VH-VL binders against q8ixk2r445to577. Designs and how they scored, part 205

Target 1, 133 residues: q8ixk2r445to577
Amino acid sequence: FFGMLQNKGLTDYCFDYNPPDENQIVGHQVILYLCHGMGQNQFFEYTSQKEIRYNTHQPEGCIAVEAGMDTLIMHLCEETAPENQKFILQEDGSLFHEQSKKCVQAARKESSDSFVPLLRDCTNSDHQKWFFK
Key: E = the ipSAE of ESMFold2; O = the ipSAE of OpenDDE; V2 = 0.75 times the mean of E and O plus 0.25 times the DockQ between their complexes.

## First folded at step 9 (VH-VL)

Design q83 (framework fv_recaticimab; at its last look DockQ between E and O 0.81; V2 from the best seeds 0.00; counts 0 for: pae E 3.2 > 2)
Fold by ESMFold2, look of step 9:
Structure q83 (fold): chain C 133 residues (1-133), chain A 120 residues (1-120), chain B 112 residues (1-112)
Amino acid sequence: as target 1 above (133 residues)
Amino acid sequence: QVQLVQSGAEVKKPGASVKVSCKASGYTFTGYYMHWVRQAPGQGLEWMGYISPNTGNTKYHQNFQDRVTMTRDTSISTAYMELSRLRSDDTAVYYCARVRYSGVYPFDYWGQGTTVTVSS
Amino acid sequence: DIVMSQSPSSLSASVGDRVTITCQSSESVLYNYNNKNYLAWYQQKPGKSPKLLIYWASTRESGVPDRFSGSGSGTDFTLTISSLQPEDFATYYCQQYYSYRTFGQGTKLEIK
């Protein structure tokens, strides 16, 4: 799968990555933003290694969740996907993070009108359902 | 056995476009990224950008962003680089080069280069 | 861009000499999460495409002779040829691949 990764419950919002320095992409948080497809900030690939890959950088970015954290952070992809970068996009649309055993949920950032994807206990909420456009 | 075979030399006038091809063999084309690098006469190497043969997605260096287009045809394992609005200082050898693994390695294989000469 | 600066621009040496070439990056190319330096060295002979010698700063590509070695970390890197052979006269480039790809200006190694 390649395209914009949209949330079912938070309609018209997509995964977005806009690091402050486009030449240094590591360590910043993935956000949710209105789907637009412009500027290549919203193009992601789901790979056979279970990576969510940001392909508009070389080396590619791969979404990771560091141990004990619930935020989705950009790391560099590696030849063999590290365990913290593995997600299962299930047929029901849930996005399951294997290492933590949690699901990706669209959430409002604390004290903000901004939205971010966060790991939460898996439910059937439409805010935990994702699809490629 | 990996080979990257580029199209032949080109002579162009200022203002024209050039499209260089790079045909891959000896590996799974859609599993590797293709980059383009140029080298002006007597000068060093300049990275231009890349295309993902699997997805078709591209990223270009800012110096070429408004003039370069990179494409591919997976059915014939071929990548293309097109540079428009040519100037004399675009005279260079243009190389295709692949990454050895999933994008986290340097260029392990290079095409033979395509000489593009831009003169009035 | 991460700017790569090589030194010297050229040098002359004799067969059997030990040669060192340095490369500095404007930003660190060490990826702290895997502890690898995303730094490569290439050899280029006239009329030919570049050939990969060293990657991850110090790992020799398969088929590259033992006399080639790389060292350094972060922003400062060195390519060493321990005993120069006739086939080693070429131009050498460093290249970072931590954020996109940028090359040093090159070092031309000539026979004395």
Scores: ipSAE 0.413, ipTM 0.804, lowest interface PAE 3.2, mean pLDDT 90
Fold by OpenDDE, look of step 9:
Structure q83 (fold): chain C 133 residues (1-133), chain A 120 residues (1-120), chain B 112 residues (1-112)
Amino acid sequence: as target 1 above (133 residues)
Amino acid sequence: QVQLVQSGAEVKKPGASVKVSCKASGYTFTGYYMHWVRQAPGQGLEWMGYISPNTGNTKYHQNFQDRVTMTRDTSISTAYMELSRLRSDDTAVYYCARVRYSGVYPFDYWGQGTTVTVSS
Amino acid sequence: DIVMSQSPSSLSASVGDRVTITCQSSESVLYNYNNKNYLAWYQQKPGKSPKLLIYWASTRESGVPDRFSGSGSGTDFTLTISSLQPEDFATYYCQQYYSYRTFGQGTKLEIK
């Protein structure tokens, strides 16, 4: 699967990554932004290694969760996907992070009008449902 | 075995366009990124950009962004690189090169190169 | 862009010699999370395509003789040929693949 990764509950919002420097893509947080279909910042791929890849850079970036964090951070992909980069996109639309055993939820960023994907306990909320468009 | 076979030499006038092909065999074409690198006579290697044969996604070096177009035909496992508005300093050997695995490695296989000569 | 600088641009040596080529990157190509250096070395002979020799700074590509070795980390790297053979006379390039791709200007190894 590839394209825009859109949230069901937070209608019209998609995964979005826009690092300050396109030549250094790692270390920044993935956010949610209105789906615009212009590619680049909103183009992701779910791979057979259970990675969520950002396909606008070589080498490619892969979404990771750092120890003790609940945010999604961009790392470089590796030959073998590390445990903190493995996600399961389930049939019901839930996006499950294997290492933390939590689900990715669309949430409002604290003290901001912006939105971000965060790890939370898994529920049946549509804010934890995602699909590629 | 993995092979990348490129189209033959080209001679072009300034202002013209050239389209080089790279046919892949011996592996799943859509599973590996394809890059393009050129080398002017007696000079070093210059990276031009890449294409994902699976998605068609491309990234070009800024020096070529307004003149280069990379495409692919998955039905015949062939990548294409088109360079427009040619000038004399575009004279070079153009290579296609495969990246091992999913874009985290260097170039493990190269085409034999295509010589493009631009002269009036 | 990360700029790669090789030294020397050319050198002459004899069969059996120990040869050292250096490469410096304008930025570190070491990835902190996996501790790998995204640095490769290629060999190119006249009229031929480049051939991959070393990747991850020090890992030999399959089929590459053990007389070729790579070392270094961060911004400074070295390719060493322990005992030069007749077939080793060629041009060598370093390449970073940490941020897109850039090559050093090359080092031409000639027969003395």
Scores: ipSAE 0.171, ipTM 0.774, lowest interface PAE 2.4, mean pLDDT 92
ESMFold2 (binder alone), look of step 9: mean pLDDT 93; pTM 0.943

Design q84 (framework fv_recaticimab; at its last look DockQ between E and O 0.07; V2 from the best seeds 0.00; counts 0 for: pae O 7.9 > 2, placed apart)
Fold by OpenDDE, look of step 9:
Order: structure tokens, then sequence, then C-alpha cells
Structure q84 (fold): chain C 133 residues (1-133), chain A 120 residues (1-120), chain B 112 residues (1-112)
């Protein structure tokens, strides 16, 4: 699966990544932004290693969850996907993070009009449903 | 414990090339960027570029783009920085430095430095 | 490149003094998506490699004494040593890692 990763509940919002330095893409937070498909910022791939990969620039980045955090951060991809980079995109559209046993939910950023994907307890909410478009 | 151990001091003539090594230990070598920074005598710090040990991809500062080559040997967790067409103003201590958490972080570990002297 | 400017270039102080070093960036190093300032401070002693003190403008690296603190946001940053100790006499550098990597010219802290 590849393309824009769009949320079902938060209509018209997609995974978005725009690092300050395009030549060093890791270390920043993945956010949600209106789906536009005009740039490379919204192109992701779900791989056979259960990674969510960002490959618009090299080296390749993979979404990870750092210890004690509920945000999605871009790390370097590894030959063998580390545990904190493994996600299961299930048939019902839920995006499950294996290590934390949490689901990725579209949420409002604190004290902001922006939105971000956050790890939360798994529910049947459409805000936890995702699909590639 | 994380360690970065660099090769010994070098003395070169103008026009020659120098290749400095940086052996990493105590962490997964391919999981982090390796950067290179130099410092001329009595001067500040100057960033030269970085390499991704995993992919081998590099980014060089424009001031060194045509003279520097960064490589790595993953089998021995070693990064290399080669600077060609040396001139007197390349005299400096050269450092390798690791970026924390495989992200856009500062340099948390440094090599001990390699002194390169360029003189006729 | 983002240009980093430190002030002062050098200063003399005594043990026990409160010391303040300033760093200014030509562009903001605040990332509005995570509200973090990509600014670090390093300490370097003669003949030694730089040592990381502060990152994200105000977070102390592990093992760094409490007397070191960082503050500021956007383009203006400050390193403060609340009570100077004998081992603190060194050269200090600010660094941005927001876009590529650039350092301030350094501040040499000498004993009065």
Amino acid sequence: as target 1 above (133 residues)
Amino acid sequence: QVQLVQSGAEVKKPGASVKVSCKASGYTFTGYYMHWVRQAPGQGLEWMGYISPNSGNTKYHQNFQDRVTMTRDTSISTAYMELSRLRSDDTAVYYCARVKYSGAYPFDYWGQGTTVTVSS
Amino acid sequence: DIVMSQSPSSLSASVGDRVTITCQSSESVLYNYNNKNYLAWYQQKPGKSPKLLIYWASTRESGVPDRFSGSGSGTDFTLTISSLQPEDFATYYCQQYYSSRTFGQGTKLEIK
C-alpha cells in the first residue's frame, strides 16, 4: 500500500511530514494536514516489514514511536525493522502499533488548531481508521 | 558505552589527500548519522557533512563538495572522511560526531579528534 | 546557511560568579510543529573534543550539572552558569541543527 494515508473520521486529513531540512529528514514529528497530493510531504508506503516508510528523500525514513511517547517521529529505516517501527494496518482500517499495543488516532494538538496522529487506546472510532488513497 | 575512536595525526603536503577513520562501538552503527566537523587552530567549529552508515548516502557542505568524500565500512563499524587537494588552510583537528537517536539532534558523542597538518 | 552569533567573544569571571552567554541565529530555529528549538550548547576545553551541555535550547544532557541552564526561543538564546566553578573555564559554542549544522564563533570564558 502506498500514497496518501487518510483518516476516516477527520475527513480530508492525511499523514504529512515536512522536515525543516530536506537533506536530513529524521527527528521530526509526523502531523496531519489537509490532503492535497501536490507535494511529496504526503506520500507514504506500508511495507512488508510493517513499516510506514517515507521515501521522498534518501536516506529513507520510517515512522517510529520513541519510548514513553505517544507521537509519531521519523527515524531512519533499518534493514530489519525495529520493534518501535512496526505497525499493523488491519482490515477494519485501524493502525495498530505493536510495541505499545496502542492505535493511531487523529487528534487535535494541544493549544493549537493543528492535528496530529497520536497513540491511544484502541477503540471503534473512525478517528482511528485509516486508508491509503 | 558509546565510543568513537579516530585514526592518528597526519602530516601532508599541499595537493595531497588525507583519509581519516572513525571506529564506532557501543551502539548500532547503521542506526545513526555520522557527521564530520573540523576546527582550525584557535578557531571555531566548522561542519563538513554527514553520511548515513545504513544507506551510504552523504551530504556535504558546499565549501567541501568537490574535495570531500565520506564513506563507511559497516562490517567494522568505521566511517571515513577523505579530503583531497589539500592546502595550508585545511590544517585543523577533524572530528567525527554522532547524532543522537537517529534524528535531527545535536552531537552527543565525539571522536577524540585527528590533527591534520598541511605544510610545504 | 543559518548564521549563529555569540556574545561576548570572550569574558573574564571569578569562581562563584553568575555568567551569561548569548547566541543569536539569523533565522528562527523553532519548529512550529513540535514547538522545539533546535539549538544546542557545547563546552570545549583545550586539547579536548566538544562536550554537549544543552539541547532543544533548555534540556540538559545527562550528567551536566544543574548550574548550567539554557533559555530562549526563536532567534535569541542564552546559556547561564549560575555559580561558576573552577572546571567551567572553557570555550562555549552554540549550534543550530534546525537546517544543516552551524556553530557560533565561540565564547572563551577565562578566569579573572
Scores: ipSAE 0.015, ipTM 0.626, lowest interface PAE 7.9, mean pLDDT 91
Fold by ESMFold2, look of step 9:
Structure q84 (fold): chain C 133 residues (1-133), chain A 120 residues (1-120), chain B 112 residues (1-112)
Amino acid sequence: as target 1 above (133 residues)
Amino acid sequence: QVQLVQSGAEVKKPGASVKVSCKASGYTFTGYYMHWVRQAPGQGLEWMGYISPNSGNTKYHQNFQDRVTMTRDTSISTAYMELSRLRSDDTAVYYCARVKYSGAYPFDYWGQGTTVTVSS
Amino acid sequence: DIVMSQSPSSLSASVGDRVTITCQSSESVLYNYNNKNYLAWYQQKPGKSPKLLIYWASTRESGVPDRFSGSGSGTDFTLTISSLQPEDFATYYCQQYYSSRTFGQGTKLEIK
């Protein structure tokens, strides 16, 4: 899978990554932004190792959730995907984080009009459903 | 055996363009990024940018962003670097070098280099 | 960009000498999550392409003689040649590949 990773419930929002320094990609949070289909901020690859790879950057970035956290943070990809970088895009569209056994949900930032993907207990909510466009 | 074979030396006048090719063999071309690095006479190595194996997407160092274009043709396993509006300080040896697509790695194989001379 | 500084810029030595070359980065190149330093060393002989010697700061590339070793972590790194051979006279570059890719300015190793 290859493209923009869009949320079903939060219509027209996609995974977006825009680090302050485009050459230093580690440690910043993945956000949700209006899907626009242009540029490099919204292009991701879902790999055979179950990684969500920041597709257009080198060195390669892979989305991770650190132990005890619920935020999606950019890490470096490795030859063997670390467990905290493994996500299962299930048949029903849920995006399951193997290590934490939680699902990625579109969530509103507290006291904000901004949105981010966060780990939450898995439900049938359309805010936990994702697809590549 | 891995091999990166670059096009031959070029002599150009200021204001012209040069296009250097890098033909890969002995490995799966799309399994490695292709980078371009140059070296002016008596100077060190200067990274110019790269092209992604499957997508054709590029990233250029800011010093070259207005003048460089990198492309590739997967059907013949060949990468290209074109530098326009040449100046005398663009005189250098230009190298292609590969890096593994997965994981962060250094340059494990380099082309033989292409000498570009810019003189009036 | 992470700036890489090498010392010395040139060095004269005799066959059989032990030599060291240092490299300093302006920011750490240690990736804390796998505990690897994303630092490489290259050798370049006149008229030739660079050749990879060391990656991850201390791992020798296949076919590189045992006399080459790398050490260091974080921001400070060393390439050591334990017993200099005639074929080792060359220019040596460090390179970080943690955040984009930048090279040190090079260290020219000459025959004394």
Scores: ipSAE 0.264, ipTM 0.757, lowest interface PAE 4.3, mean pLDDT 89
ESMFold2 (binder alone), look of step 9: mean pLDDT 93; pTM 0.945

Design q85 (framework fv_recaticimab; at its last look DockQ between E and O 0.76; V2 from the best seeds 0.00; counts 0 for: pae E 5.2 > 2)
Fold by ESMFold2, look of step 9:
Structure q85 (fold): chain C 133 residues (1-133), chain A 120 residues (1-120), chain B 112 residues (1-112)
Amino acid sequence: as target 1 above (133 residues)
Amino acid sequence: QVQLVQSGAEVKKPGASVKVSCKASGYTFTGYWMHWVRQAPGQGLEWMGYISPNSGNTKYHQNFQDRVTMTRDTSISTAYMELSRLRSDDTAVYYCARVKYSGSYPFDYWGQGTTVTVSS
Amino acid sequence: DIVMSQSPSSLSASVGDRVTITCQSSQSVLYNYNNKNYLAWYQQKPGKSPKLLIYWASTRESGVPDRFSGSGSGTDFTLTISSLQPEDFATYYCQQYYSYRTFGQGTKLEIK
């Protein structure tokens, strides 16, 4: 799959990656922003290795969750996907992080109007359902 | 057998455009990123940019941003690089190059090169 | 851009000699999460396209003779040819692929 990764519950919000330095994409947090498809910040690929790749950079960036964290952070993709970069996009739309056994949920940043994807205990909430557009 | 076959040599006048093709065979074209690199006579290699074969998205080095366009046609497994407003210092061999595997790797296969000569 | 600087620019040597070529990057190309250096070496003969020799600083590409070896980490890297053969007289380039791509200026290896 390839395109904008959109949330079902938080309508019209997509994964978005906007690092402060285009030459230093590692280590910054993935956010949610209104789906627009402009500026190439919202193009991701779901691969056969269960990676979520940031499709507009070479070398490729892959979404990871570092141990003990709940935030989605950009790492470099590798030939064999590391365990912390593996997500299962299930038939019901849930996005399951294998290593942590948690699901990706659209969440509001505390004390903010901003939204981010975070790992949470898996539920059937539409805020945990994702699809490519 | 992976192969990248480029279009033939071009002679151009300053101000013209050139479009170089790179036809891929022996692998799944959309699974590997394509880059363009040039080499002026007697000089080193200069990276120009890349195209995502699956989406068509591009990134160009700042030195070429205003003059280069990279495209591809997935139905014939072919990438293209067009350079406009040619100058004499654009005289070079232009290469297409494939990224090794679908990860962060160097170039494992290169086209044979296309000589572009720009002379008044 | 990450600037890549090679030394020497030109080198004259005889068949059987041991040769070293150095490459320095303006910032680290070591990815600390996997401890790999995103650095490659290419060989280019006159009139031919470049050929990949080494990636991840020290991993030989398939079919590359074991007389070619790479070493170094972070910002400082070396390509070594342990016993030159007649077919090794060529120009050699380092390349970083940590952040986009940049090449060193090249090292021309000539027969003495």
Scores: ipSAE 0.171, ipTM 0.741, lowest interface PAE 5.2, mean pLDDT 89
Fold by OpenDDE, look of step 9:
Structure q85 (fold): chain C 133 residues (1-133), chain A 120 residues (1-120), chain B 112 residues (1-112)
Amino acid sequence: as target 1 above (133 residues)
Amino acid sequence: QVQLVQSGAEVKKPGASVKVSCKASGYTFTGYWMHWVRQAPGQGLEWMGYISPNSGNTKYHQNFQDRVTMTRDTSISTAYMELSRLRSDDTAVYYCARVKYSGSYPFDYWGQGTTVTVSS
Amino acid sequence: DIVMSQSPSSLSASVGDRVTITCQSSQSVLYNYNNKNYLAWYQQKPGKSPKLLIYWASTRESGVPDRFSGSGSGTDFTLTISSLQPEDFATYYCQQYYSYRTFGQGTKLEIK
């Protein structure tokens, strides 16, 4: 699966990554932004290795969750996917992070009008449902 | 064995276009990224851009972005690089090069190179 | 772009000599999460395509003689040929692949 990764509950919002420096794509937070269909910062791929890859860069970036955090941070993809980069996109649309045993939820960023994907306890909320478009 | 075989030498006039092909064999074409690098006579190596054979996604160096188009035909495991509005300083050997494992490695296999000469 | 700077641009040496080529990147190419340096070295002979020698700064590509070694981390790297052989006279390039791809200007190794 590849393309825009769109949230069901937070209508018209997609995974978005736009690092301040394209020569340093590591360490910044993945956000949610209105789906625009222009590719680039909204083009992601879910692989058989359970990675969510950012295909706009070489080497590719892979979404990771760092220890003790609930935010999605961009790392570099590796030949063997580390445990903190493994996600399961389930049939019901839930995006499950294996290491934390939590689900990715579209949420409002604290003290901001912006939105971000955050790890939360798994529920049946549409804000935890995702699909590629 | 992995092989990248490029099309033959080209001679072009300024303002023309050239399309170089790179046929891959010995591996799963869609499983790797293809990059293009050129080298002017007596000069160093210059990275031009890449294409994902699987998705078709491309990224070009800004120096070529408005003149270069990279494509691929997965049915024949072939990548293409087209450079338009040719200038004399585009005279160079053009290489296709494979990246080991989805972009995280350097160029482990190279085509033999295609000489493109631009002259009036 | 990450700029790669090699030194020297050219050098002359004899068979059996120890040769050292340096490469400096304008920013670190060390990935802190896996501690790997996204740095490669290539050898190119006249009329031929470049050949991969070293990647991850210090790992030899398959088939590369052990007289070739790479070292360094962050922004400063070195390629060393411990005992130069006749077939080693060529041009060498460093390359970063931490962000897209950029090459050093090359080092031409000639017979003294």
Scores: ipSAE 0.895, ipTM 0.951, lowest interface PAE 0.5, mean pLDDT 96
ESMFold2 (binder alone), look of step 9: mean pLDDT 93; pTM 0.949

Design q86 (framework fv_recaticimab; at its last look DockQ between E and O 0.83; V2 from the best seeds 0.00; counts 0 for: pae E 4.7 > 2)
Fold by ESMFold2, look of step 9:
Structure q86 (fold): chain C 133 residues (1-133), chain A 120 residues (1-120), chain B 112 residues (1-112)
Amino acid sequence: as target 1 above (133 residues)
Amino acid sequence: QVQLVQSGAEVKKPGASVKVSCKASGYTFTGYYMHWVRQAPGQGLEWMGYISPSTGSTKYHQNFQDRVTMTRDTSISTAYMELSRLRSDDTAVYYCARVRYSGAYPFDYWGQGTTVTVSS
Amino acid sequence: DIVMSQSPSSLSASVGDRVTITCQSSQSVLYNYNNKNYLAWYQQKPGKSPKLLIYWASTRESGVPDRFSGSGSGTDFTLTISSLQPEDFATYYCQQYYSYRTFGQGTKLEIK
């Protein structure tokens, strides 16, 4: 699957990646932004290796969560997906991070009007439901 | 057998456009990125950009951003590179090149090259 | 862009010689998370497409003779050709693929 990865509960918000330096994409946090479908910041792929790929860079960026952290950050994709880059987009729309056994949730960033995807204990909340459009 | 076969040589006037094709065979076309690289006579290799055949997503080097368009037709396993507003220093051999599996590798297969000559 | 600088620009050598070609990047091409250098070497003969020799700085591509070896890490890399053969006279390019792709300017290896 590919396209905009939208949150069900936080209506009209999508995964977005806009690194300060497009030539140095590693290590910055994925955010949520109003879905617009314009440009390349909101185009992601979900692959057969269970990766969420940012494909407007070469090598591709793959979303990862480092051990003990709850933020989604950009790593480089590899031929065999590292364990911290594996997500399951489940039938009910939940986005499960295999290594941490947590779900991706739309959350308000501390002290901010902005939103980010974070790992949280899995629930049935619509803020933990995602789909491609 | 993995093979990349490019379209034939082109002679163009300044200001024209050229569209080079790269036909892939011997592998699943949508599983591999296609890059374009050019080489002016007696010069080194210059990366131009890439296209994802599965999604159609592209990225171009800033030197070509305003003038290059990369496309593909998955039904015939063919990638295209179109360069517009040609000038004499666009005279070069243009190559397509494949990246194995993902973008984490260099180019494992290259097309034979397409010579584009731009002169009055 | 990550700028790649090769040295020398040209080199004359005889069959049987050992040759080294160096490549320096303007920033590290070592990806810390997998500890691999995203650096490749290509050989190009006149009128032909480039051919991949080495990737990840030191891994030989399948079918490449043992006399070709790569070394280095971070910003400094070397291609070594031991006991040159007649078919080794060509132009050699390094390429980084850590952030997009850029090539060195090439090293032309000629027969003496």
Scores: ipSAE 0.263, ipTM 0.753, lowest interface PAE 4.7, mean pLDDT 90
Fold by OpenDDE, look of step 9:
Structure q86 (fold): chain C 133 residues (1-133), chain A 120 residues (1-120), chain B 112 residues (1-112)
Amino acid sequence: as target 1 above (133 residues)
Amino acid sequence: QVQLVQSGAEVKKPGASVKVSCKASGYTFTGYYMHWVRQAPGQGLEWMGYISPSTGSTKYHQNFQDRVTMTRDTSISTAYMELSRLRSDDTAVYYCARVRYSGAYPFDYWGQGTTVTVSS
Amino acid sequence: DIVMSQSPSSLSASVGDRVTITCQSSQSVLYNYNNKNYLAWYQQKPGKSPKLLIYWASTRESGVPDRFSGSGSGTDFTLTISSLQPEDFATYYCQQYYSYRTFGQGTKLEIK
């Protein structure tokens, strides 16, 4: 699966990554932004290693969850996917993070009009449903 | 055994286009990124860009952004690099190079190189 | 782009000599999450394609003789040939692969 990763509940919002420095793509937070399909910053791939890859860079970036955090941070993909980069995109559209045993939810950023994907306890909310478009 | 075999030498006039091929064998073509690097006579190595054989996704160095096109034919495990509006300073040996594994590694296999000469 | 700067651009040495080539990157190529340096060294002989020697700054590619070694971290790296052999006279390039790919300008190693 590849393309825009769109949320079901938060209509018309997709995973988005736009690092301030193209030569330093790691360490920044993945956000949600209106799906536009124009830029490379909304192109992701779900791989057989259970990675969510940012394929517009070499080396490729992979979404990770750092210890004690609930945000999605961009790391570099590795030959063997580390545990904190493994997700399961389930048939019902839920995106499950294996290490934390939590689900990715579209959420409003505190004190902001912006949105971000956050790890939350798994529910049947459409805000935790995702699909590639 | 992994092999990258490139097309033969080219002689072009300024303003023309050249298309170099790189046929891969000995491995799953769609499983590895293919990069292109050139080297002017007596000069160093210059990275041009890459293509994902599986998706066709490309990224070009800004110095070539509007003149280079990288493509692939998965049915024959072949990558192509086309450079248009050729200039004399495009005279160089052009290499295709495979990236080991998932793109987080250096170039482990190279084509033999294709000499492109641009002259009036 | 991450700029790679090698030193020296050229040097002359004799068989048996210890040779050191340096490479500096304009920004760190150390990935802090796996502590690997995304730095490689290549050897190129006239009329031939480059050959991978070292990757991850210090790991020898399969088939590369023990006399070749890489060291360094962050922005400063070195390639060392402990005892130069006749077949080692060539041009050497460092390369970063932390962000896309860029090469040093090369170091030509010639017979004294």
Scores: ipSAE 0.890, ipTM 0.950, lowest interface PAE 0.5, mean pLDDT 96
ESMFold2 (binder alone), look of step 9: mean pLDDT 92; pTM 0.938

